# VH-VL binders against o60602r691to836, part 4

Target 1, 146 residues: o60602r691to836
Amino acid sequence: YKYDAYLCFSSKDFTWVQNALLKHLDTQYSDQNRFNLCFEERDFVPGENRIANIQDAIWNSRKIVCLVSRHFLRDGWCLEAFSYAQGRCLSDLNSALIMVVVGSLSQYQLMKHQSIRGFVQKQQYLRWPEDLQDVGWFLHKLSQQI

## First folded at step 1 (VH-VL)

Design o06 (framework fv_ozuriftamab)
Fold by ESMFold2-Fast, scan of step 1:
Structure o06 (fold): chain C 146 residues (1-146), chain A 121 residues (1-121), chain B 106 residues (1-106)
Amino acid sequence: as target 1 above (146 residues)
Amino acid sequence: EVQLVQSGAEVKKPGESLRISCKGSGYSFTSYWMHWVRQAPGQGLEWMGGIYPGDSDTGYNQKFKGRVTISADKSISTAYLQWSSLKASDTAMYYCARVEYYYGSGSFDPWGQGTLVTVSS
Amino acid sequence: AIQLTQSPSSLSASVGDRVTITCSATSSVSYMHWYLQKPGQSPQLLIYDASNRATGVPDRFSGSGSGTDFTLKISRVEAEDVGVYYCQQYSSYPLTFGQGTKVEIK
């Protein structure tokens, strides 16, 4: 694989994702970090079809990490990327898709979206911690799944 | 409406070649895997293999690998299953089925109507 | 390969009876699906991912289970439910089906 993981998130969450995850996990932010990550804002090819970039990211990454926030659920491209990633995981029959729920989203709100409903029903997702003291432990746990 | 339409019944002799087809309509043909499943007379269902038409990636059941070829033509939304040399043991009903990954967790939906292949002297 | 064993292999039921079919796997299954093949017809999806009814499937059909043991139930069997029921795993290649359970109506 070209990348350890493709990090899929809403552009509206970019500032948070950069500070919470990229600065701590991505080798291009620090040589102390562990993973070679792919994400749209930096790694997608300008002028290329967006779906082609999403497909390339998904097929060239060992894992796909989707950060499911309220903004993610309102973004058609994010939901399409999740569906495509789920399709790859099912075609490969492996656990390549990692779903991380961010913010105060209820079970009810998550269950409204058919593309993620199966993951929600099986409780196949991680929740970003509400307690800031648990963030370091959570990043370690996420790193073990990548 | 999503539909899979298969080619008609075939009667062949051992050693002959054959290609059967499965045409998809009502959906993005290149975005879903198409699998082939056989059913010998009076027997259960047996997975043979499949193809992702978007990039022609294939997967085969080892039992059939090298004995059949699975292919697809994106321009006409059609998948194929072909034999270079048929055996009597290839007598079976052959189904194609779309894999509903995005909203069905890898389930087979829909299925084609089936193509009966009879191989006899 | 994951082998799937269905029980019973066949049964006869009267209209209105409750029917229970089980599927046992040799190793843990992530996704288990159920299909019905009516006489002379193609298989049709009944239940996907253990417990979800496919579009158009009556609510008398339900599925349950996880790991290695899965169950399909028909709460009140109807005449049109006659056919062969198959479980199918979608956890590892090669994909496999159970041997089938033939349901006949008396």
Scores: ipSAE 0.006, ipTM 0.530, lowest interface PAE 15.2, mean pLDDT 86

Design o07 (framework fv_ozuriftamab)
Fold by ESMFold2-Fast, scan of step 1:
Structure o07 (fold): chain C 146 residues (1-146), chain A 122 residues (1-122), chain B 106 residues (1-106)
Amino acid sequence: as target 1 above (146 residues)
Amino acid sequence: EVQLVQSGAEVKKPGESLRISCKGSGYSFTSYWMHWVRQAPGQGLEWMGGIYPGDSDTGYNQKFKGRVTISADKSISTAYLQWSSLKASDTAMYYCARSRYDFWSGYYFDYWGQGTLVTVSS
Amino acid sequence: AIQLTQSPSSLSASVGDRVTITCSATSSVSYMHWYLQKPGQSPQLLIYLGSNRASGVPDRFSGSGSGTDFTLKISRVEAEDVGVYYCQQYSSYPLTFGQGTKVEIK
């Protein structure tokens, strides 16, 4: 795989993702970081069809990490990417999709969305910690799954 | 002090429209879900749906989807439950209830309104 | 939809008795919430997330259980505990309640 993981998130969450995740995991933010990550804002090809870029990112990454926030659930492109990634998991018979719930989203709110409902019902997701003291442990846990 | 105050009892005929209300006070109205729970005479509790006033996101019990509309006006901290055409089977006590939606809350109803009795008969 | 069945449907107890109410789910549930509806009143939260007592709830009330079987216990029932008790799950949409357990004091 070209990338260790493709990070799928809403553009409205970019500032948070950059500070909470990318600066700590992505090798292009720091030589101390562990993973070669792909995300739209940096790695998608200008002028290329957006769906083609999403498909390429999904097939060229070992894992797909979806950061499911309230903004993600309102973004048609994010939900489409999630659905496409689920299709790859079924096709390859592997668990390439990692769902991370961010913010104050209950299981009921997640279950409302058909695109992710099956994944939620199986409790196949990690929750981003609300307590900052737990973030270090959470990043270690996430890193083990990538 | 958190309070949920509901509108008064209603007596209606089948086919009429109705909107009942639930006004929240003593907390940040846009930071909590507001739900509607009905109780038919002599029966138990049944969840109808809810709304997050901060962005008007809604969830419905499929049984009530399309039969009622849940809305909120954050400028006056009030949630609404509305019927376009009432049926006799809508006769029930209607409660509003607040839920925390914080990360680990799992939707428990920590505060309840006093209830609005809706009677639909011909 | 996850259906919740409470047992017993009704019981009569004497002041000071231990009361046990069970709630059985058709599918595994992470936690259970419990409510009390006193005659003529709105429901009130007793227990949330399985075992946490709501604000103002006496310590004689406790919740336990996991998977499909959950229990609400009142260690020494008081006259004020009369009413209908409901369990509620949140693990699956739609949110559902048990049918209720009516508790009367002799």
Scores: ipSAE 0.005, ipTM 0.521, lowest interface PAE 13.0, mean pLDDT 85

Design o08 (framework fv_ozuriftamab)
Fold by ESMFold2-Fast, scan of step 1:
Structure o08 (fold): chain C 146 residues (1-146), chain A 119 residues (1-119), chain B 106 residues (1-106)
Amino acid sequence: as target 1 above (146 residues)
Amino acid sequence: EVQLVQSGAEVKKPGESLRISCKGSGYTFTSYYMHWVRQAPGQGLEWMGGINPSGGSTGYNQKFKGRVTISADKSISTAYLQWSSLKASDTAMYYCARDSWELPYFDYWGQGTLVTVSS
Amino acid sequence: AIQLTQSPSSLSASVGDRVTITCSATSSVSYMHWYLQKPGQSPQLLIYDASNRATGVPDRFSGSGSGTDFTLKISRVEAEDVGVYYCQQYSSYPYTFGQGTKVEIK
């Protein structure tokens, strides 16, 4: 694969994602980081068809990591990317889609969204820790799944 | 190459304010959390809290929440621990220590800042 | 909060002796670390995640354990190993340390 993971998130979360994940995981932020990541803000081609960029990212990445926040759930393109990634997973023996819930979203709130409901019902998702102390361990755990 | 350098020893009176510092060098400051660990005279280690320098998010041990403020200035790679009103019970050695994002442990520690609060 | 109890609180060993220090938690711990504080110095990382030796730490140091019981062993203690050893849990807020085990060399 061209990328270890495609990182799918709402543009409204970009500043947080950059500081919490990209600067610690992505090799282009530091040569000490482990993963060659793909994300829209840097790697998508401006002016190109957005769905084509999303499809290319999904098929050229070993894993797809979706950061599901309140902003993600209100973003039609994020939900389409999630749905397309689920389609890829149905053809694999190994799941390529990693769902990470960010913020105070309850299981009840997540269940209201048809595109992600299957993952929520099967409890096949990780929660980003609310506590500063748990973030390092969580990044280690996430890294093991990528 | 990685170093955490703390400010010098302080002698203060009860009621005075104080801010001590921990300057990181030899690494990307915003890529690591910075924590404060306290050691009262003749006693063991006690975690006080920490900060993510990139976003400024803090976490505190409830024993110290509201009694101290942890902050950081990423432009000068420096973290701070601050008291608005010192008590004699604040007499202790204060260490800063950083976390590794890949593995959550304190891999580097500052040399310590001794704070003495007496009349 | 998870309380950590170390045993013994202090010990005196001769160079070449085997030293064993234990750390017991009031509830299950996923990540236990060990630090050494030499006299007049800052703590330094010895063992992380129960059994992994930190960079530069001699192979005479080893760690083991899971759940609530963890052990640090020094196979053949040397004079430079004098100091206070602390276990630390990194499983839940607030992070806590054991009370320390003071190791003195005769």
Scores: ipSAE 0.000, ipTM 0.492, lowest interface PAE 16.6, mean pLDDT 84

Design o09 (framework fv_ozuriftamab)
Fold by ESMFold2-Fast, scan of step 1:
Structure o09 (fold): chain C 146 residues (1-146), chain A 121 residues (1-121), chain B 106 residues (1-106)
Amino acid sequence: as target 1 above (146 residues)
Amino acid sequence: EVQLVQSGAEVKKPGESLRISCKGSGYTFTGYYMHWVRQAPGQGLEWMGGINPNSGGTGYNQKFKGRVTISADKSISTAYLQWSSLKASDTAMYYCARGTYSYGREAFDIWGQGTLVTVSS
Amino acid sequence: AIQLTQSPSSLSASVGDRVTITCSATSSVSYMHWYLQKPGQSPQLLIYLGSNRASGVPDRFSGSGSGTDFTLKISRVEAEDVGVYYCMQALQTPYTFGQGTKVEIK
């Protein structure tokens, strides 16, 4: 695989994702970090078809990490990427998709979305911690799954 | 401080080759796309193309495709714009600009100071 | 290609005036970005994604609009605001800029 993980998130969350996650995990932000990550804002080709970029990122990454926030659920491209990643998991008979819920979204709210409902029903997701003291342990846990 | 520093002004004759540069500093070079924007004397801004420095993938405005080459060397945080054979019509100010790709949303938030290229006989 | 047409092409304003610049696209775009090029300087980002002010941009600048029609407003123009304003779309390649609106201060 070209990448350890493709990180899928809403562009409206980019500043938060950069500070909370990318600066701590991605080797291009620091050579002390562990993972070679792929994400749209840096790694997609300018002017290229967006679905082709998404497909390329999904097939060239060992894992797909989706940061599911309220913004993610209102973004058609994020939901499309999630659906395509699920398709790859079914095709490969493998679990490559990691779902991380960000913010105060209840299980009830998550289950309203057809694209992610199966993952929610199986409780196959991580929650980003509300307590800042738990962030370090959470990043360690996430790293173990990548 | 995030900066894009471009190479100095050039005076060339038609038919000559040229490569100008844009060096990024103060940020992770491979975390952002780099674009080239042209401004002919007294005219507005025209997008020429861009590059993903991480992959080397390029996109061009069809008007300039085949006439210029965009490249980048991530080991020295530098992007390039190159002509194999300059024409008088290439006389313009050339800017590099940093962009964050997000389909339909990319904005150019940091700009270089510009490189004036003059092509005359 | 998506063509962007700005109106007016030029204007003269007095310090304290409200300035309104419009940008019309030949097809729908999700977001519009706005830039200012002061005389002898590189362009600088003013507004991105339709309505967000870039870092360091005074709150007298605001952007609005959707679909094909977008507007940049300066609530109380200052002498330092002189220059050429450009709108830009990045939905489709080639990315395109409007022709520019020259703002002069009397």
Scores: ipSAE 0.007, ipTM 0.552, lowest interface PAE 12.1, mean pLDDT 86

Design o10 (framework fv_ozuriftamab)
Fold by ESMFold2-Fast, scan of step 1:
Structure o10 (fold): chain C 146 residues (1-146), chain A 121 residues (1-121), chain B 106 residues (1-106)
Amino acid sequence: as target 1 above (146 residues)
Amino acid sequence: EVQLVQSGAEVKKPGESLRISCKGSGYTFTSYYMHWVRQAPGQGLEWMGGINPSGGSTGYNQKFKGRVTISADKSISTAYLQWSSLKASDTAMYYCAREYYDYVWGSFDYWGQGTLVTVSS
Amino acid sequence: AIQLTQSPSSLSASVGDRVTITCSATSSVSYMHWYLQKPGQSPQLLIYDASNRATGVPDRFSGSGSGTDFTLKISRVEAEDVGVYYCQQYSSYPLTFGQGTKVEIK
């Protein structure tokens, strides 16, 4: 695999993702970090369409980490990327997809979306902690899944 | 508001090296791809390649791969096109163009004023 | 690579005339864009994704088409519309442009 994980999130969440995850996990932010990550804002290539970039990221990453926020659920391309990731999991007969719910989205709200409903029913998902004291433990837990 | 300002015209001899620049202003430089397009005298437009300034990922037209290098310095919002050894056939107007990348497709929504490169003995 | 052929290669029109330019691709194109390069100027975006006008582009410009055949129309040409028009595909690498259509105003 070229990447340890492809990190899929809404561009509207980028500032939060950079501060909460990328600065602590991605080797290009610090050589103390553990993972070689792929994400759209830095790693997608010009001259290739978005679908091709998404598919390349999914097939060249060991894991796919989707940060599912309210913005993610209102972004058609985030939902499309989630569907492609599910397709790979079915094709490879393994579970490469890690779903992280950000904010106070209920299971009912998540189930409302056709693109993720099947996954939500059959897979466990992680919730980003509301309490700052739990963030370090959560990052450790997420790292074990990658 | 949004501007792409390119470096000035260059006159070079075959075999010389050259780097031209394109400075973006009025927008977040790392949020948009930057492309280079050439136009030989009296000819049409030809795509050379592009760069994602955030991570430095590049895509090239195979015709130019290995003959030019595209790079960017995000600290000064500037993209570059570089030759190690110019040829007379490199004589052309060179444009940089910003890609608006929303949804599946991209379009070149803003263009620089162009840099004329003349290579002659 | 997808080759784009424009027709006509050049035309001369009077102010108020209808102008039609076509662009034909060697294979099916998902996204076609149109640019205008006025004399001595950089290209500027006119139409993106076959039929959408770019910001600030007058409504006399329209685009249509799908698959391999695309059309740009100017309903009532103005003197300021002189220049070379280019189609450009964004479907496969490498990105390619048509050869251009030169529009002159009498």
Scores: ipSAE 0.006, ipTM 0.611, lowest interface PAE 10.0, mean pLDDT 87

Design p01 (framework fv_patecibart)
Fold by ESMFold2-Fast, scan of step 1:
Structure p01 (fold): chain C 146 residues (1-146), chain A 121 residues (1-121), chain B 107 residues (1-107)
Amino acid sequence: as target 1 above (146 residues)
Amino acid sequence: QVTLKESGPTLVKPTQTLTLTCTFSGFSLSTSGVGVAWIRQPPGKALEWLAHIYWDDDKRYYPALKNRLTITKDTSKNQVVLTMTNMDPVDTATYYCAHRRYSSGWYFDYWGQGTLVTVSS
Amino acid sequence: EIVLTQSPDFQSVTPKEKVTITCRASQSIGSSIHWYQQKPDQYPKLLIKYASQSFSGVPSRFSGSGSGTDFTLTINSLEAEDAATYYCHQSSSLPYTFGQGTKVEIK
């Protein structure tokens, strides 16, 4: 694989993602970080079709990490990327898709979306901690799954 | 059971505007992930994707034809309409509408019967 | 745009023989290739999706393989009803494109 993980999130969450995850996980933000990550804002090729970039990111990454926020659920491209990643997982015995819920979304709210419903029903997702003191532990846990 | 059917004029004169309607059953464009595409096939030639529209009103067009194409939907009537301006004899083709559901994949699983549109003076 | 080239353009085949149709992409498309069957004066029908996955109701004699740029559709034992034009389609990049088609006739 070219990338350890493809990080899929809504562009409206970019500032938060940069501060919460990229600065702590991605090798291009710090030489002390562990992972070679792929995300749209930096790694997608200007002038190429967005569909091709998403497909290439999914197939060239060992893991796909979807940051499911309220903005993600209102972004058709994010939901379509999630569905495409599920398609890859169905053809592979090892689950490559990691779902992380960000913010105060209830299970009921998550269940309204057909694209993610299966993961929600099986409780196959992580929740970003509300307590800031747990963030370090959570990043360690996420790192172990990548 | 998913069914789609194309309707519209079978003969168009050069420079006129073509309007085709796709009427469908067995699914709704209010369902997340669902879309309808228009694909044409000139006599004896390959299939050409023209445009598609999704449940959330996201629209995509073939780049070379974008300035001539408009796709719209009426969810309550189960219809998708394609409009193509400034018709030319080279636009003579059988026009199909087709169903897709993104969550199932980016292929076209069910197609209408097609409608032949001839452009001649 | 991604160009898909099929080979052969045409073949006439005896019943029960194995038929192989190839589709070559101008750049890597992973597994985002789909195969359609179009019988004379009929609409296209999906046979194989994502290179190797059979669509529901499709006879087991149809199979697909390949990845990257080179893909094949195989009909293991040709039946009379298989006389048709076969098209490959890529969904890796907009605009979606189709191959020129391979016409299969029964001898």
Scores: ipSAE 0.006, ipTM 0.520, lowest interface PAE 15.7, mean pLDDT 85

Design p02 (framework fv_patecibart)
Fold by ESMFold2-Fast, scan of step 1:
Parts: sequence; structure tokens; C-alpha cells
Structure p02 (fold): chain C 146 residues (1-146), chain A 121 residues (1-121), chain B 107 residues (1-107)
Amino acid sequence: as target 1 above (146 residues)
Amino acid sequence: QVTLKESGPTLVKPTQTLTLTCTFSGFSLSTSGVGVAWIRQPPGKALEWLAHIYWDDDKRYYPALKNRLTITKDTSKNQVVLTMTNMDPVDTATYYCAHSLRYFDWPFDYWGQGTLVTVSS
Amino acid sequence: EIVLTQSPDFQSVTPKEKVTITCRASQSIGSSIHWYQQKPDQYPKLLIKYASQSFSGVPSRFSGSGSGTDFTLTINSLEAEDAATYYCHQSSSLPYTFGQGTKVEIK
């Protein structure tokens, strides 16, 4: 694979994603970090079809990490990227999709979305911790799955 | 479950206007990303895309036929209507409506049964 | 517009034999190619999406491969019910276009 993981998130969450995850996981932010990550804001090719870039990111990454926030659930591109990644998991017979829930989204709110409902029903997701003290442990746990 | 069904006249005279209605269930055109397309197939020939309408009322037409085609939707009735003006015998074809999505270069995943429209005097 | 050329136009095949159909695009379309099966007097049914992903309910004997400009649909062991015309479709650019079709008949 070209990338260890593709991070799929709403552009409205970018500042948070950069500070919470990219600075701690992505080798381009620090040579102390572990993973070669792909994300839209840096790695997509300017002038190319956005759909082609998303497809390329999903097929060229070992894992797909979807950061499911309130903004993600209101973004059609994000929901379709999630569905496309699920399709790849079925084709490869591998569990390549990692769902991370960010913020105080209830089970009811998550279950409203057909694209992610299966993952929610199987409880196949991680929750970003509300307590800053637990962030280091969480990043270790996420790193184990990547 | 997703279903679509075409309705309209099966016989049209040359120069007349064709109006076809697609009635569907199992999805809504109020849902972000959802669209409905019209595709036709002349007897014994390949499939030809004609027009597409999306949830936000964005409309796309095959360029060579754009001046003859109008696509509209009635979201409350779950209907999409295609109008084609100045019909000619070469427009004889089975006309299909199909479900698709705006995002990710989505395929035509569910199709109606099709309606054969014959253009003849 | 993107032109899709299928090969062969026609194939007469003995039951249980492997069938291979190709679709060539006039320019790169990534993986935005989809395959449909149309039996006589029936509507087209989606078989394979995004070059290689099976659509729901499609028998495992159907598979797809390829990227860029060259794509292949394979029927691993032809059954009588597979007698149909197969079409490729690109959704990479408007206008959407289809191949001319490949007719598969049983000997």
C-alpha cells in the first residue's frame, strides 16, 4: 500500500483533526510519528476529480479511518466515502475500515444513517475520549488498529 | 425496497411531444445525493443516457438532445417526468428510468421495467 | 465524450466454459466502470460496480477487473441463464456512455 491509512473527515473538522491526530500520528508532521497518512487537504491532486481522489485514497491505503462527527454525518461526500470503503472491505474480505466517533453523538443519532448503521449495531467503533487525560491511551489503541 | 416504473404513451406520431413519468418507491429525491436518470435503448441497439435530475434540482442532459429534452421532479409524489419534443421514427426505443447518486461516480443500480415507445404514422 | 469499445461483439459458448468480455475506454476513467446484464426482453441489471465490486445478489461466477482504460468481465463457468447481452458503462465524465454490448449465446 502507498499509505498506512486514509483519514476521512469533514473539512469543517480539519483544525481539530490536525491538532488531535495528524501532529501525533503523521510522519510529515514529525519524524517521531509512526504512520504515512493520506488526507484530502494535503494529498489530493489539485485539478483532479474529487471522486477519483477519494477512490484512489481508499484503494491505496492499508486502512481507512473515518472520523464520524456531527459534521461528517451531514456531509454527503463523507457518507459515500464510508459506503465505498465498506465495499472495499467486502471485496478484500478484510476489515480495513476503522470508525471513530467524535463528540457527544448518541446511539440514536448514529443509527439514523443507513451508511454507518451496520457498524453501530455491531458496536464496531471507537469513541474519542472526552477526558484529555485519556487521549494518549486512545492514540495507542487507534495505532494498534492501523 | 427500491422500485421504479415508467408510464406514458406507447405510440407517438412524428413531430409530437413525448411525456414519460417515472414513479418510484424505497427512496426520496429529498435525500442528499439522490438522483434519477432516463436511459433509452432502440430495438437491437446499445443503451443511451438521456438525462439526469438530482435532489437539489440540478439537471443534466445528453448534449446532442439537450434542446429537445426537459426533466422535472415532483418530490412529494415520488415522480420524475421526461419530456422530449419533435419525435422522429429514430426515437423509437424502450425508455428506462434508473436510480443513481451524485457522489463517487455511482452506477445505475436499480432500473424500471422500461416502456417501449414506437414513433410511427 | 468517452467512447467505450467492447470485445467481442458476439460469443457463442458451451455451458460450463469461461467467458471473458473486455471494455476499452478512449481515455482513463480510473475504476468508474460498471457492468450490466440484459436478458432478452428484460431491463438491464447491475452486475459489477467500480470495475471489481459485485452488486448485491449477483452470483459468484461473475467477476470484474481492470483500471484506467482496460476492463474485463469474467463469467467463470457459464450457465444457461447467463445468455444475455452485457454492457459496460462509464460514470467518470458527463455525458455517461455505454459500450456497444457483447451478446453471449449458449451453443
Scores: ipSAE 0.005, ipTM 0.522, lowest interface PAE 13.6, mean pLDDT 86

Design p03 (framework fv_patecibart)
Fold by ESMFold2-Fast, scan of step 1:
Structure p03 (fold): chain C 146 residues (1-146), chain A 123 residues (1-123), chain B 107 residues (1-107)
Amino acid sequence: as target 1 above (146 residues)
Amino acid sequence: QVTLKESGPTLVKPTQTLTLTCTFSGFSLSTSGVGVAWIRQPPGKALEWLAHIYWDDDKRYYPALKNRLTITKDTSKNQVVLTMTNMDPVDTATYYCAHRPYYYGSGSYFDYWGQGTLVTVSS
Amino acid sequence: EIVLTQSPDFQSVTPKEKVTITCRASQSIGSSIHWYQQKPDQYPKLLIKYASQSFSGVPSRFSGSGSGTDFTLTINSLEAEDAATYYCHQSSSLPWTFGQGTKVEIK
């Protein structure tokens, strides 16, 4: 694969994702980091078809990590990317999709969305810790999934 | 390095419209999550948030002043413009523009500020 | 709107003394509080974000704490350059609001 993981998140969460994940995981932020990541803001081709870029990122990444926030759930492109990634997992018989819930989203809020409902019902997601003391442990756990 | 600078008239008469321009460097309003806010400070008083514009052209205004405020951006020029109608002596203040990175959950902060421009409203 | 009340309004402090400034929110805002320093005739500068996280380049003598409705900014050993007005700011709900400010003067 070209990338260890495609990071799918709402553009409204970019600053948080950069500080919380990219600076700690992505090799282009630090040579001490472990993963060659793909994300829209840096790696997509400006002016190209967005759906084509999303599909390309999904097929050229070993894992797809979706950061499901309140903004993600309001973003049609994010939800379509999740559905497409789920489709790839079924086609390849691979477990490539990693769902990470960020913020205080309830089961009710998550279950409202058809695209992610299956993952929610099976409890197949990680929750970003609310306690900063747990962030280091969580990043280690996430790294093991990638 | 991020820099912002306010420009516009320093003296405005009551009932006139104020137009202020924020010119910045070191970041782009085409970058996802980035926004620019206008905050004012009357002499000897506290800071008061007025308006905010995001990279995606989403606009937010202080509710009590919303009918008087318009915020726009020109991404290619690295500029954000605030327009405030029907100026009154109580609007005399130093006006700042500030960079606001977007952050999930708890909202965000103002990390870099312009030097401010004093606007005096007097007859 | 969320009202932020700072205390004290003013304090005059001897160099090297510890300074404590409090900010109380009219409703719970989690950790969505940020602290700014404004020196005389200058623009505000960010010190602490999200109640307790130091901003880049800020001296270690500045620290923040609290959650919910009660927040504190602490300067562990006041330096002459710390004479300024300090403001808290909440980002939990629109409209975003600031406290009234606490002026710190060196004796």
Scores: ipSAE 0.000, ipTM 0.511, lowest interface PAE 13.7, mean pLDDT 85

Design p04 (framework fv_patecibart)
Fold by ESMFold2-Fast, scan of step 1:
Structure p04 (fold): chain C 146 residues (1-146), chain A 120 residues (1-120), chain B 107 residues (1-107)
Amino acid sequence: as target 1 above (146 residues)
Amino acid sequence: QVTLKESGPTLVKPTQTLTLTCTFSGFSLSTSGVGVAWIRQPPGKALEWLAHIYWDDDKRYYPALKNRLTITKDTSKNQVVLTMTNMDPVDTATYYCAHTGYSYGWFDPWGQGTLVTVSS
Amino acid sequence: EIVLTQSPDFQSVTPKEKVTITCRASQSIGSSIHWYQQKPDQYPKLLIKYASQSFSGVPSRFSGSGSGTDFTLTINSLEAEDAATYYCHQSSSLPYTFGQGTKVEIK
């Protein structure tokens, strides 16, 4: 695989994602970080069809990490990327797709979206911690799944 | 449980350098994801974010003031220090330090604040 | 930088009345707005995070709503202890910015 993971998130969350995840996980932000990550803002090819870039990122990454926020759920491209990633996963273990819920999204809000409903129903997602003391543990857990 | 307190001079002359120390308890800057921010408030005016520092020594500054600001931490002492050069009367304000997080853009709790007056 | 404009600047309100404070961003910030209460001679306290999430220990009369560019903080039944200046704050992009504040006084 070209990348350890494709990190899929809404462009409206970019500042948060940079501070919370990229600086801690991505080797291009620090040589002390563990993973070669792919994300749209840096790694997609300008001028190409966006869906082609998404498909290429999904097939060239060992894992797909989707940061599901309110913005993600309102972004058609994010939901499409989630659907393509599920298509790559043939087993109910869904080892290639990692869903991370960000912010205070209720079960009701998550269940409204057909693309993610299966993950929600099986409780196959990680929830970003509200307690700052738990962020280090969470990042360790996420890293183990990548 | 979590508390922060600002300390430093209350009177500064124009052109001098201001150094403020934030001393905190109830958390550690060795904990992943934890940070401390500095925010100021001129008398009767709005809040202004100045800078913040995270556990991993990542530092961010308000762009218009970047050339005047330095933020550092001493994890073993539970202290964060803000230095601001070339003080002007317009910099008269109550200066606060506040607890923040790497993934969170909000600030809570805040220190009590220290009023710094810049005059001759 | 993102400019936050609050409305109104000042409001004098009878106890038990509903108070609505608006914060408008110069560009879309999603839900990355936070609301603070600052009582006279005190430090600010967080009330609402990410537009609509109540911070722990905050009375239920406080609520937040909105997304994109228009946000509101509502106090459904004003109490005497709610006399304060309220600030919105965006964390969508650096530099972080605050609104100019809305002062709420009891009549």
Scores: ipSAE 0.006, ipTM 0.506, lowest interface PAE 14.1, mean pLDDT 85

